VH-VL binders against Probable septum site-determining protein MinC (minC). Designs and how they scored, part 10

Target 1, 220 residues: Probable septum site-determining protein MinC (minC), of Prochlorococcus marinus subsp. pastoris (q7v2x8)
Amino acid sequence: MKLILRGIANEFIKSFSFKNFEIDQNFFDKLITKEAPAAANLITENEKINSYELAKLKLILEKHFIKLSNIYSNNRETVLSGKSLKINSTFLKIKDLENQLPLDPSYLKKDILHKGTVRSGDRISSNGDLFIIGDVNPGAIISANNNVYVWGKLFGIAFAGKNGNKNASVASLYLNPLQLRICEIVAIGPKEKPKGQHPEIAILEDNKIIIKPYFLNQNL
Key: E = the ipSAE of ESMFold2; O = the ipSAE of OpenDDE; V2 = 0.75 times the mean of E and O plus 0.25 times the DockQ between their complexes.

## First folded at step 8 (VH-VL; framework fv_cosibelimab)

Design f1 (from d3 with heavy chain V50E D59Y; at its last look DockQ between E and O 0.02; V2 from the best seeds 0.00; counts 0 for: pae E 3.1 > 2, placed apart)
Fold by ESMFold2-Fast, scan of step 8:
Structure f1 (fold): chain C 220 residues (1-220), chain A 120 residues (1-120), chain B 112 residues (1-112)
Amino acid sequence: as target 1 above (220 residues)
Amino acid sequence: EVQLVQSGAEVKKPGSSVKVSCKASGGTFSSYIISWVRQAPGQGLEWMGEIIPIFGTAYYAQKFQGRVTITADESTSTAYMELSSLRSEDTAVYYCAREGYGSGYYFDYWGQGTLVTVSS
Amino acid sequence: NFMLTQPHSVSESPGKTVTISCTRSSGSIASNYVQWYQQRPGSAPTTVIYRDNQRPSGVPDRFSGSIDSSSNSASLTISGLKTEDEADYYCQSYDSSNLDYVFGGGTKLTVL
């Protein structure tokens, strides 16, 4: 079960259950305008929600000036509950429910840990962070919606923040890639090899990829 | 300036119903939640229920479910509370109170109160 | 369902400080905001504290609110006590499980 408000999933709800509803008041005060009710979509997979439980959720959202506008569910009884409360409710298969989620919701992030060399022709993609324990050879491509961490040498192509996260980074024990990409910004690898055998991190600053030593300024 | 003005005192017989009104002035009526709270003579405050006019949603305390009905008329900026099957124990001052959206469940303005006396 | 328990009465001399407690019977007092209302005889309640420790416009800074998790209580403190502060005081919180408002039994403050 996911509640989507302005592209944010459950970020303003501290505790979500039909027994206990708690909203983060500080987050709510920052996010919600007083011009018109904010719209929220409820997305559920196989969960059965009865009309009483749904009415309680509807009430607490309305007390915070949020309109429960749409329900998308792979459970027909939950869809009927929504229709009984006059909420626009649609039955969708699980694969189609994913299309109702924002482009970069934190709850969809799936970190991948890969052990071993990523060879020429290999492609590894993560919806969260990507952790490689091994080398990434020339001709390999690795990508992540968030950060890319290579505990080894990076010689291939690395793509971080592929879902628009400008705070994403690429870090490696030896950073000498053919190409780096963070969001839409592309940097071709340096002509000269790194002078030191120390970890480096690539980040996006002022719409440009900047590489710096990882051990400098790593203190809390 | 915001003001909640309630209807006048009522004397009712057991088994009858009473309907109390609360007219809001100053500010947009539909921008707020209106609750009803009662107070029996010499006793404390007891919440009865609420109406969220812009959404048309009413919700009642468990003790009053089936006996209380709260409604709102946005065109006249007036909320109503109707209590049925009156008993002597329902003798109380009935207040309407205003709550802002996302306030943390805080009543910022109260009506002057309406005394309802239930006696034979 | 939880209850909020207040002392039935408190008294103190003008110029002194008084504290009124509000103890929650089950669940943490910090789980939901606590408000405080002042009610003089024959009058409707008015808010003196909301969201644990916030003052509405027009309420003097002599009024303050606090939460004490160790005693599971909220407190209303009135310093520089004045005769006009004599009233009944009610605490109020919200029961998220039942979606209703819970009031304390009220405390009669006498200023002598």
Scores: ipSAE 0.579, ipTM 0.830, lowest interface PAE 1.4, mean pLDDT 85
Fold by OpenDDE, look of step 9:
Order: structure tokens, then C-alpha cells, then sequence
Structure f1 (fold): chain C 220 residues (1-220), chain A 120 residues (1-120), chain B 112 residues (1-112)
């Protein structure tokens, strides 16, 4: 079995293989000390896992504030076990597992166009560009491997360049995020900003996040 | 056939940085785990870190935390390992390796290795 | 943290059987999967055993892996030894205490 741990912005944290669900709690304790995992994907191959075993894993993860978000398996009984626990579970043939890591469909999409307000607690992540038509409220987290575009007000957390793309940017009609992240560089937004709508773009320059006026649609 | 092709040998001075590339071909790239492993001359293997390109970000071995940066470019199917603050002890052959599914979650493909020599 | 200890070298004649041990210093060897890598001179490592006793495609059945909990060790056994088997062999496991992959020191196998 393979466990893929992800953070709050769906960034990769750690993967590891294990034999059974008797996972040492010390593992998660150490991980949490170093990282902040929030979600986990379980991939199983040629393994029959019953509901009891999965429930045990789920419980362990939840105790460490990690959601078991997805199960991928080539064993139908394992998939059924996952579904019985209300875990998103997907059956994949072995040949499909051989060709790619089973991931959420959302991660397989290159670009995402989201229409509507991204509310507090919501998380949207794109493996390409992320374009939001609407506001991103405080408490919301949006992320993309490349560029983030918010055709509205950005008040939440935005993470561009998840793959280390230093050319990644965050643009918004009204850019006032709680936090910006481009690659490994983090910037905190000002507490007070003028209320007038003015398109801005955040980019990396000299390993620093800089914000400048920007017409968002000129690059679309 | 899946192949991992790494960049050529590097000679660096102490205190400098080196960036090694690993280009994948013949298969998918974004959804696989790419690890970096190094081997000093006449020594054993040492795991440095891993990345899943589609997720972004990377995990680093404790020993290299703060000194190594692993990235990936999906458009070119290339993974990168950058090691900073080089010292003589960093002289080694650096390997990229893919860990795949279906095969049992082991390093099924390896790059040919990149020799990095750190000397004054 | 734990270490994986291997003999520095082993030698045997063609056609014979050789066993390379990999002993875990602390914790149970059975708690995590053990992999074995073969590295011929001037080449990159290749996996010969994964998940304790599984063989990748293309690896001959002359190669086998086992776990011995009593000795807290893993073993790579090569039967019908061939000249082409001359290489360095590394065991590998996972250290849950520091979240790192751990390799053994390697064993040089010489075919006499």
C-alpha cells in the first residue's frame, strides 16, 4: 500500500509504503512536526482490505487531523470497503496503475475555470492555471501549478507555482490576500488596502514577491 | 521504453550551487514519484528527497533540509535537483529514480547518474 | 533512527548459491518493506527485489529475498551464480523515525 500525504493547499508532503495499518503513531507525530499534512490518498495494489482495517487507518489519520480523501485500488472489495466508509474510492485496473499514479480527477486537469465565490474553508487546486470568476473569501485557499487568476476580490490564500515554477503569478481585480505564496516564497498581505478596485499581479523578482498594476486579460 | 536522462558532469567550487536535471521520456511524468539519490565515490547510496510533479513541492531528507531544492517542469518532463553551499563531501554521482505504481512501488527506472565534483 | 548493516564483500564460484544479509540495528525488520538493488561497475542501480521478496520483471528467479524476524535481518539469495551477477548489492528500507529511506552499506559480490 502507498500513502500520499498532501497539505492544506493540496501540495505534496510525503509518500510512503507500508505493509499494514499498524502504522507507528510516531511516524505521524514526526511528520506533523516537520510538515502539515491535511489529506491522504491511499493506493492499494493486489490487496484486499476490509472495512475494519480501513476504518482503523481512517481513525489514525483523523487523530492527526488528516482526512483520508481518496482510495484507489485494483481490488474491488477494497473499493467497496472504502465506499462503505463514505471515502471516495475508485477502482483502477492494474494497467492503469502501471501507467500513472492514481490521483483525483481534479489533479489530472491542466486548467481549471471556477465560476462563483470561493468561500471560507473551500480549497481549489489546479495542475495548470487556475481562473476564478468570483471572489475568494478569507479562509479560502486556492492554488495552482502555474498562474492564479481571480476575476474578483482575492481575500483568501493564494499559492502559485506549486511545481517550483518561478514564473508563476497571482493576479486579481482586487488583490488583498491574507497570504501569497509563489513557489517557496511567502508574503503576507497588508492589513489595510484602499477599497478601490485595481487589477494587480504578484510575481517573483529577485526571490521576492512583488506586486504591480496589471491588466489581467492581457495575458489571457 | 521509459528513460531518465540526466545532465552532464559538473565541476563546482566550494560554496557554490549545482543544479542537475533529469528528463523523462517514453512514459508519463507528472504523476510519478521522482527521487534523488547520491553516491559518493566508493561509498553507498543516500536518499535525498522526492517530488510528485503534478502536486508540486517536494520532501527532503533531514540531512539535506534547507540545502537541497527539488523541482519539476511538467511541460518538459524534467525534474531538477539543486544543491547549494557545496562542500567537498558533496562530491558524488547523483541519480534520479522513478517510483511507479503497478510495479510494486519501487524505483523501476534510474537515470544514468551525474557526477558532481566539488574542488577548490 | 536505524542502520542497515551488510557484509562488505562476499565471493563464490559460478553455479553456487550466495546469500547477502542486511541487519537492522533497531526496530523490527518486518515493520517496513525491504528492497534490494544491484549496481554493476559504472552503472546505475537496478532493483532486483522489492517488498521483501518480490522480483521485478526481467529479474531472474535465481534472485530471491527473505525476512528473518529472529535475526532482524533481510537476505538476498542468488542461486546458480553467474559472472554477470558480480556487482554491488544494497538493501534499503524506510525509517519511520526520521521519515527517510535508509540504505545498507552495500556488499561487493565477486564471482570467482
Amino acid sequence: as target 1 above (220 residues)
Amino acid sequence: EVQLVQSGAEVKKPGSSVKVSCKASGGTFSSYIISWVRQAPGQGLEWMGEIIPIFGTAYYAQKFQGRVTITADESTSTAYMELSSLRSEDTAVYYCAREGYGSGYYFDYWGQGTLVTVSS
Amino acid sequence: NFMLTQPHSVSESPGKTVTISCTRSSGSIASNYVQWYQQRPGSAPTTVIYRDNQRPSGVPDRFSGSIDSSSNSASLTISGLKTEDEADYYCQSYDSSNLDYVFGGGTKLTVL
Scores: ipSAE 0.805, ipTM 0.901, lowest interface PAE 0.7, mean pLDDT 90
Fold by ESMFold2, look of step 9:
Structure f1 (fold): chain C 220 residues (1-220), chain A 120 residues (1-120), chain B 112 residues (1-112)
Amino acid sequence: as target 1 above (220 residues)
Amino acid sequence: EVQLVQSGAEVKKPGSSVKVSCKASGGTFSSYIISWVRQAPGQGLEWMGEIIPIFGTAYYAQKFQGRVTITADESTSTAYMELSSLRSEDTAVYYCAREGYGSGYYFDYWGQGTLVTVSS
Amino acid sequence: NFMLTQPHSVSESPGKTVTISCTRSSGSIASNYVQWYQQRPGSAPTTVIYRDNQRPSGVPDRFSGSIDSSSNSASLTISGLKTEDEADYYCQSYDSSNLDYVFGGGTKLTVL
């Protein structure tokens, strides 16, 4: 059996395996104890688990401030046991159980470096920062969970802070987009074209997108 | 500084119920796990059950299942233990205790105790 | 459930060392941490040892805890005995099978 832990307040992912319900001091020492609640998914393969055993696991997790949110299993008795405890429980075949395993943590925050022009009709999305070495043409859409950096001319649509990061920014050597979005705030491109070929950065201040000069040795 | 302050002593008749309170202070109540432990006169300590307030989950020792109810009110940072169908053998001091962090499952703070006397 | 067995009483003179045993009836004493609580007459219990051998803040170094797997027991050792140490002492461990707390029967320590 595998537990996939996800923090709620300070996002983290932890996965560990255990067997035969050897829930003793060694098992307890592996659990992550946080001041804020976390959630867990239980993934089991070919394991028949009754409701008594699941209730014990649920209590132990709760004593560590972990909510058992989901059970995924290829064993129907285990799924029924989870449902009897009012835990969201889903039958999945072995191959689909693999899809519930955590991705590498680096993938969750993976930055993307794209070399070349982003053409009309193209879309590039990053789970971290997005770095473009080239131009972003009209009709292109680029987005990131965090910051967007365009080492070139930005004419298309840019969306930073997709995951709700209000500190996200969009920077470009020539910032002339059709549309900017930071978090949930949307702005149309400026009516006036950039006055020169100076780098500019768009940030969110007081729920308004503000464009400022950007000098490469500045912090964001 | 963590403190657990319990309600005052009670005298009860057989067959009635008692509800003891345990007010917590000095920390975040959502981080507390509260157990109830009793001690009959001249006897040892006996665990009755616990509550995990953030999830609202209570779990009881087998001996007390069906007679004990443990609840919590987060707005007042107070846990409650209610014992029903009282008998003279239930005469005891009832303690609340907070479970310490992490593994090990131990009590790091205790209330002052509440004497419950069951007599006719 | 397992039981934790303690001697009913022990006594020793001020300045000396006393050891209180706590023997587990079934399963290994090392499977779950052992705690020790002190209860002075008329007072609530207080924790003097947790997780086998850890002291809470304010508990002096003369209190120590240990585990002996060969006798399947835990021990509370109090060195440099003081008259204020006169109290009842309880060991406790968690029962992972039943998810409940097991206390020893208690040991009355008399400092003569």
Scores: ipSAE 0.395, ipTM 0.758, lowest interface PAE 3.1, mean pLDDT 83
ESMFold2 (binder alone), look of step 9: mean pLDDT 92; pTM 0.937

Design f10 (from d3 with heavy chain V50E D59Y, light chain Q35Y)
Fold by ESMFold2-Fast, scan of step 8:
Structure f10 (fold): chain C 220 residues (1-220), chain A 120 residues (1-120), chain B 112 residues (1-112)
Amino acid sequence: as target 1 above (220 residues)
Amino acid sequence: EVQLVQSGAEVKKPGSSVKVSCKASGGTFSSYIISWVRQAPGQGLEWMGEIIPIFGTAYYAQKFQGRVTITADESTSTAYMELSSLRSEDTAVYYCAREGYGSGYYFDYWGQGTLVTVSS
Amino acid sequence: NFMLTQPHSVSESPGKTVTISCTRSSGSIASNYVYWYQQRPGSAPTTVIYRDNQRPSGVPDRFSGSIDSSSNSASLTISGLKTEDEADYYCQSYDSSNLDYVFGGGTKLTVL
């Protein structure tokens, strides 16, 4: 069976294949909580899934703010289990189930431009660069596979290069974040507040996050 | 700034019920998972249950199933915990606690606690 | 369900290192993340360690967490002990089979 995750704000699709319905919390965290999806479709072929197992999966997904929205299956008992939980469930022949799978990753939204304040509790992620026109408040989390640019003040958590790009950067007009991350390297915010009124950029050098003044003609 | 503010102390008779409130401020209420954890005098922490307000889904610890009900009102950003059939052993400080979006299964913000005393 | 067992109390002198254990009664300690909370009298708990060994912002690096699969236990280690570290400490994990949060019994740390 396959779980197709769809992000609403960042419009991405990711597919997970699994055979065991009872997944421990650490396994689930490893596969799903690195992304911020809003909905999921469950696709099963001939597997028979009872309503208890399905309810358990539904709860686990909801704990990660993912709605189990649709079930597509070539097993009528699995479809009935879904309907008993008020999930839109459709019986499909195997050839038609393949049409529910994601195609080319290139159709996914890459760069994101967000206009407005990112508030405490908000999360925004991008598969390319992330551009924020506004402030990022304490308690907000923003992330990108490539670079993060904040045309405003950064007080929250910023994560750049989340898909392994060590050349990724975080730049802001006022760089005072709670936490910065570039790839796997994490740094707490600067001990001293920015003393000047000029933009700064955080980059990864020799496995350490370094903060420098940012100039438009700078080559990274 | 995220804050959880709980209702005031209660004194209840055995056999009655108590309903404690937890009002969230700062951030979007629907972006939280709210848990209830109690602590009897001189004792440890005990998880009672949780609610995911955006979906209206509540789940309870086995020890409290049938006696506890957790609800949420998104319009007032308030979660409630009602415990019925009270006994003297239910005398405790009751905390609401938040876990944020994404997995963690841990509590990043706690309410100040509500003392519930059960006595005749 | 499983239980998490902690010592009732531990004590150590200022400047020294103390370790508080949290032992899981059944199933592997490594099967689920372990979290640590600090609680001073009259106060709500606060998180000092999340996901086995991560520190929240504002928690000094004197606090560290670890997992020992051979003893089936998690440990909270506090180095450079200060008087303000005196508190009750609770470990917590998750029971995936019952979808329940499990707390240890708590350890009273006295800094003598």
Scores: ipSAE 0.209, ipTM 0.599, lowest interface PAE 3.9, mean pLDDT 81

Design f11 (from d3 with heavy chain V50E D59Y, light chain Q35H)
Fold by ESMFold2-Fast, scan of step 8:
Structure f11 (fold): chain C 220 residues (1-220), chain A 120 residues (1-120), chain B 112 residues (1-112)
Amino acid sequence: as target 1 above (220 residues)
Amino acid sequence: EVQLVQSGAEVKKPGSSVKVSCKASGGTFSSYIISWVRQAPGQGLEWMGEIIPIFGTAYYAQKFQGRVTITADESTSTAYMELSSLRSEDTAVYYCAREGYGSGYYFDYWGQGTLVTVSS
Amino acid sequence: NFMLTQPHSVSESPGKTVTISCTRSSGSIASNYVHWYQQRPGSAPTTVIYRDNQRPSGVPDRFSGSIDSSSNSASLTISGLKTEDEADYYCQSYDSSNLDYVFGGGTKLTVL
């Protein structure tokens, strides 16, 4: 079970037990304002939580100016308990639930934002998404477990989906890399050189890296 | 300056209901929890229940569940406590009291009290 | 489902120090904050101590609170007693298991 708080203090995770649930008074004193309540999402896996236990948690959170906004669970009875209390509750399979949980020790360093040019010989790696505001020069290597976004020109090597995420992508304002890699699939240079600076995205389809325009709306 | 102003004294017959009001001023009504606490003549303080206006949540002490209803009207910054099936033992001064969020569960401001007398 | 027990009355002379105890019947006194209210005849209660030992603005430093785990009790101490300190004093804590506010029975303080 995880309680994710969003609003005033950004995302925060706390493990708890309904018998021994305690709100750290010193911690929450820093988050509480008189203007608007913080929002909380409750994520549970297989654990069954009845309506009484859930109502108790709801009241304790509210007395600390926190709204229990959503429940996500792989337990249908827990979802029903939430709906009985008029809380937005959604049944999710374990794999989808895991995608909403932070990774262990690296959560606060999961996504990386780098400002400035990535020079030849530089290497930047992220356990989540990687955002570059600047150009990636030939001879530079950038990589991420999820997506790679370059708000600039990409001339170096970019590797997305390092941990096997086949839905990962590489996007850039000018996509002309020496090499692209998504999961285990490698592509060397784009088939067509971009004629102007237009955003493009590389994705994996049918075990091939496909490059298409980005930020283009198509009605048909 | 924060003030909680309650409605005036009432005399009720056994079996009837009473509804006491508590109007808040000098602060943001929706930013606080409002509780009701009673005190029989010469006796101690007894908590009856609470309302959290911004969430619309009311919660009652076990002894009063089924007999007490606490409501709030945010437009008038007023909380109400209705007690039904009155008995002579319900003769008491009824207080509304304010609790801050995350306060550690104490009351920082109290209304002046409303005397409810139950007699035939 | 616990009770808070206070002495029914205490008395002391002006200028002296008095201590009022508040004993928890089950579970640790330190498990939840203890707060203290003063009530003069015909008046609503007012807070003199909150969160075990904190004073609200306007409450003299003669008022102090403490917790004693060995006796499982909280104490309100009033030094330099004045006649205006005559009142009933109530301790209060929170029962997290039942989501309930628990008051002590109250102590009548007489200053002679």
Scores: ipSAE 0.564, ipTM 0.850, lowest interface PAE 1.4, mean pLDDT 82

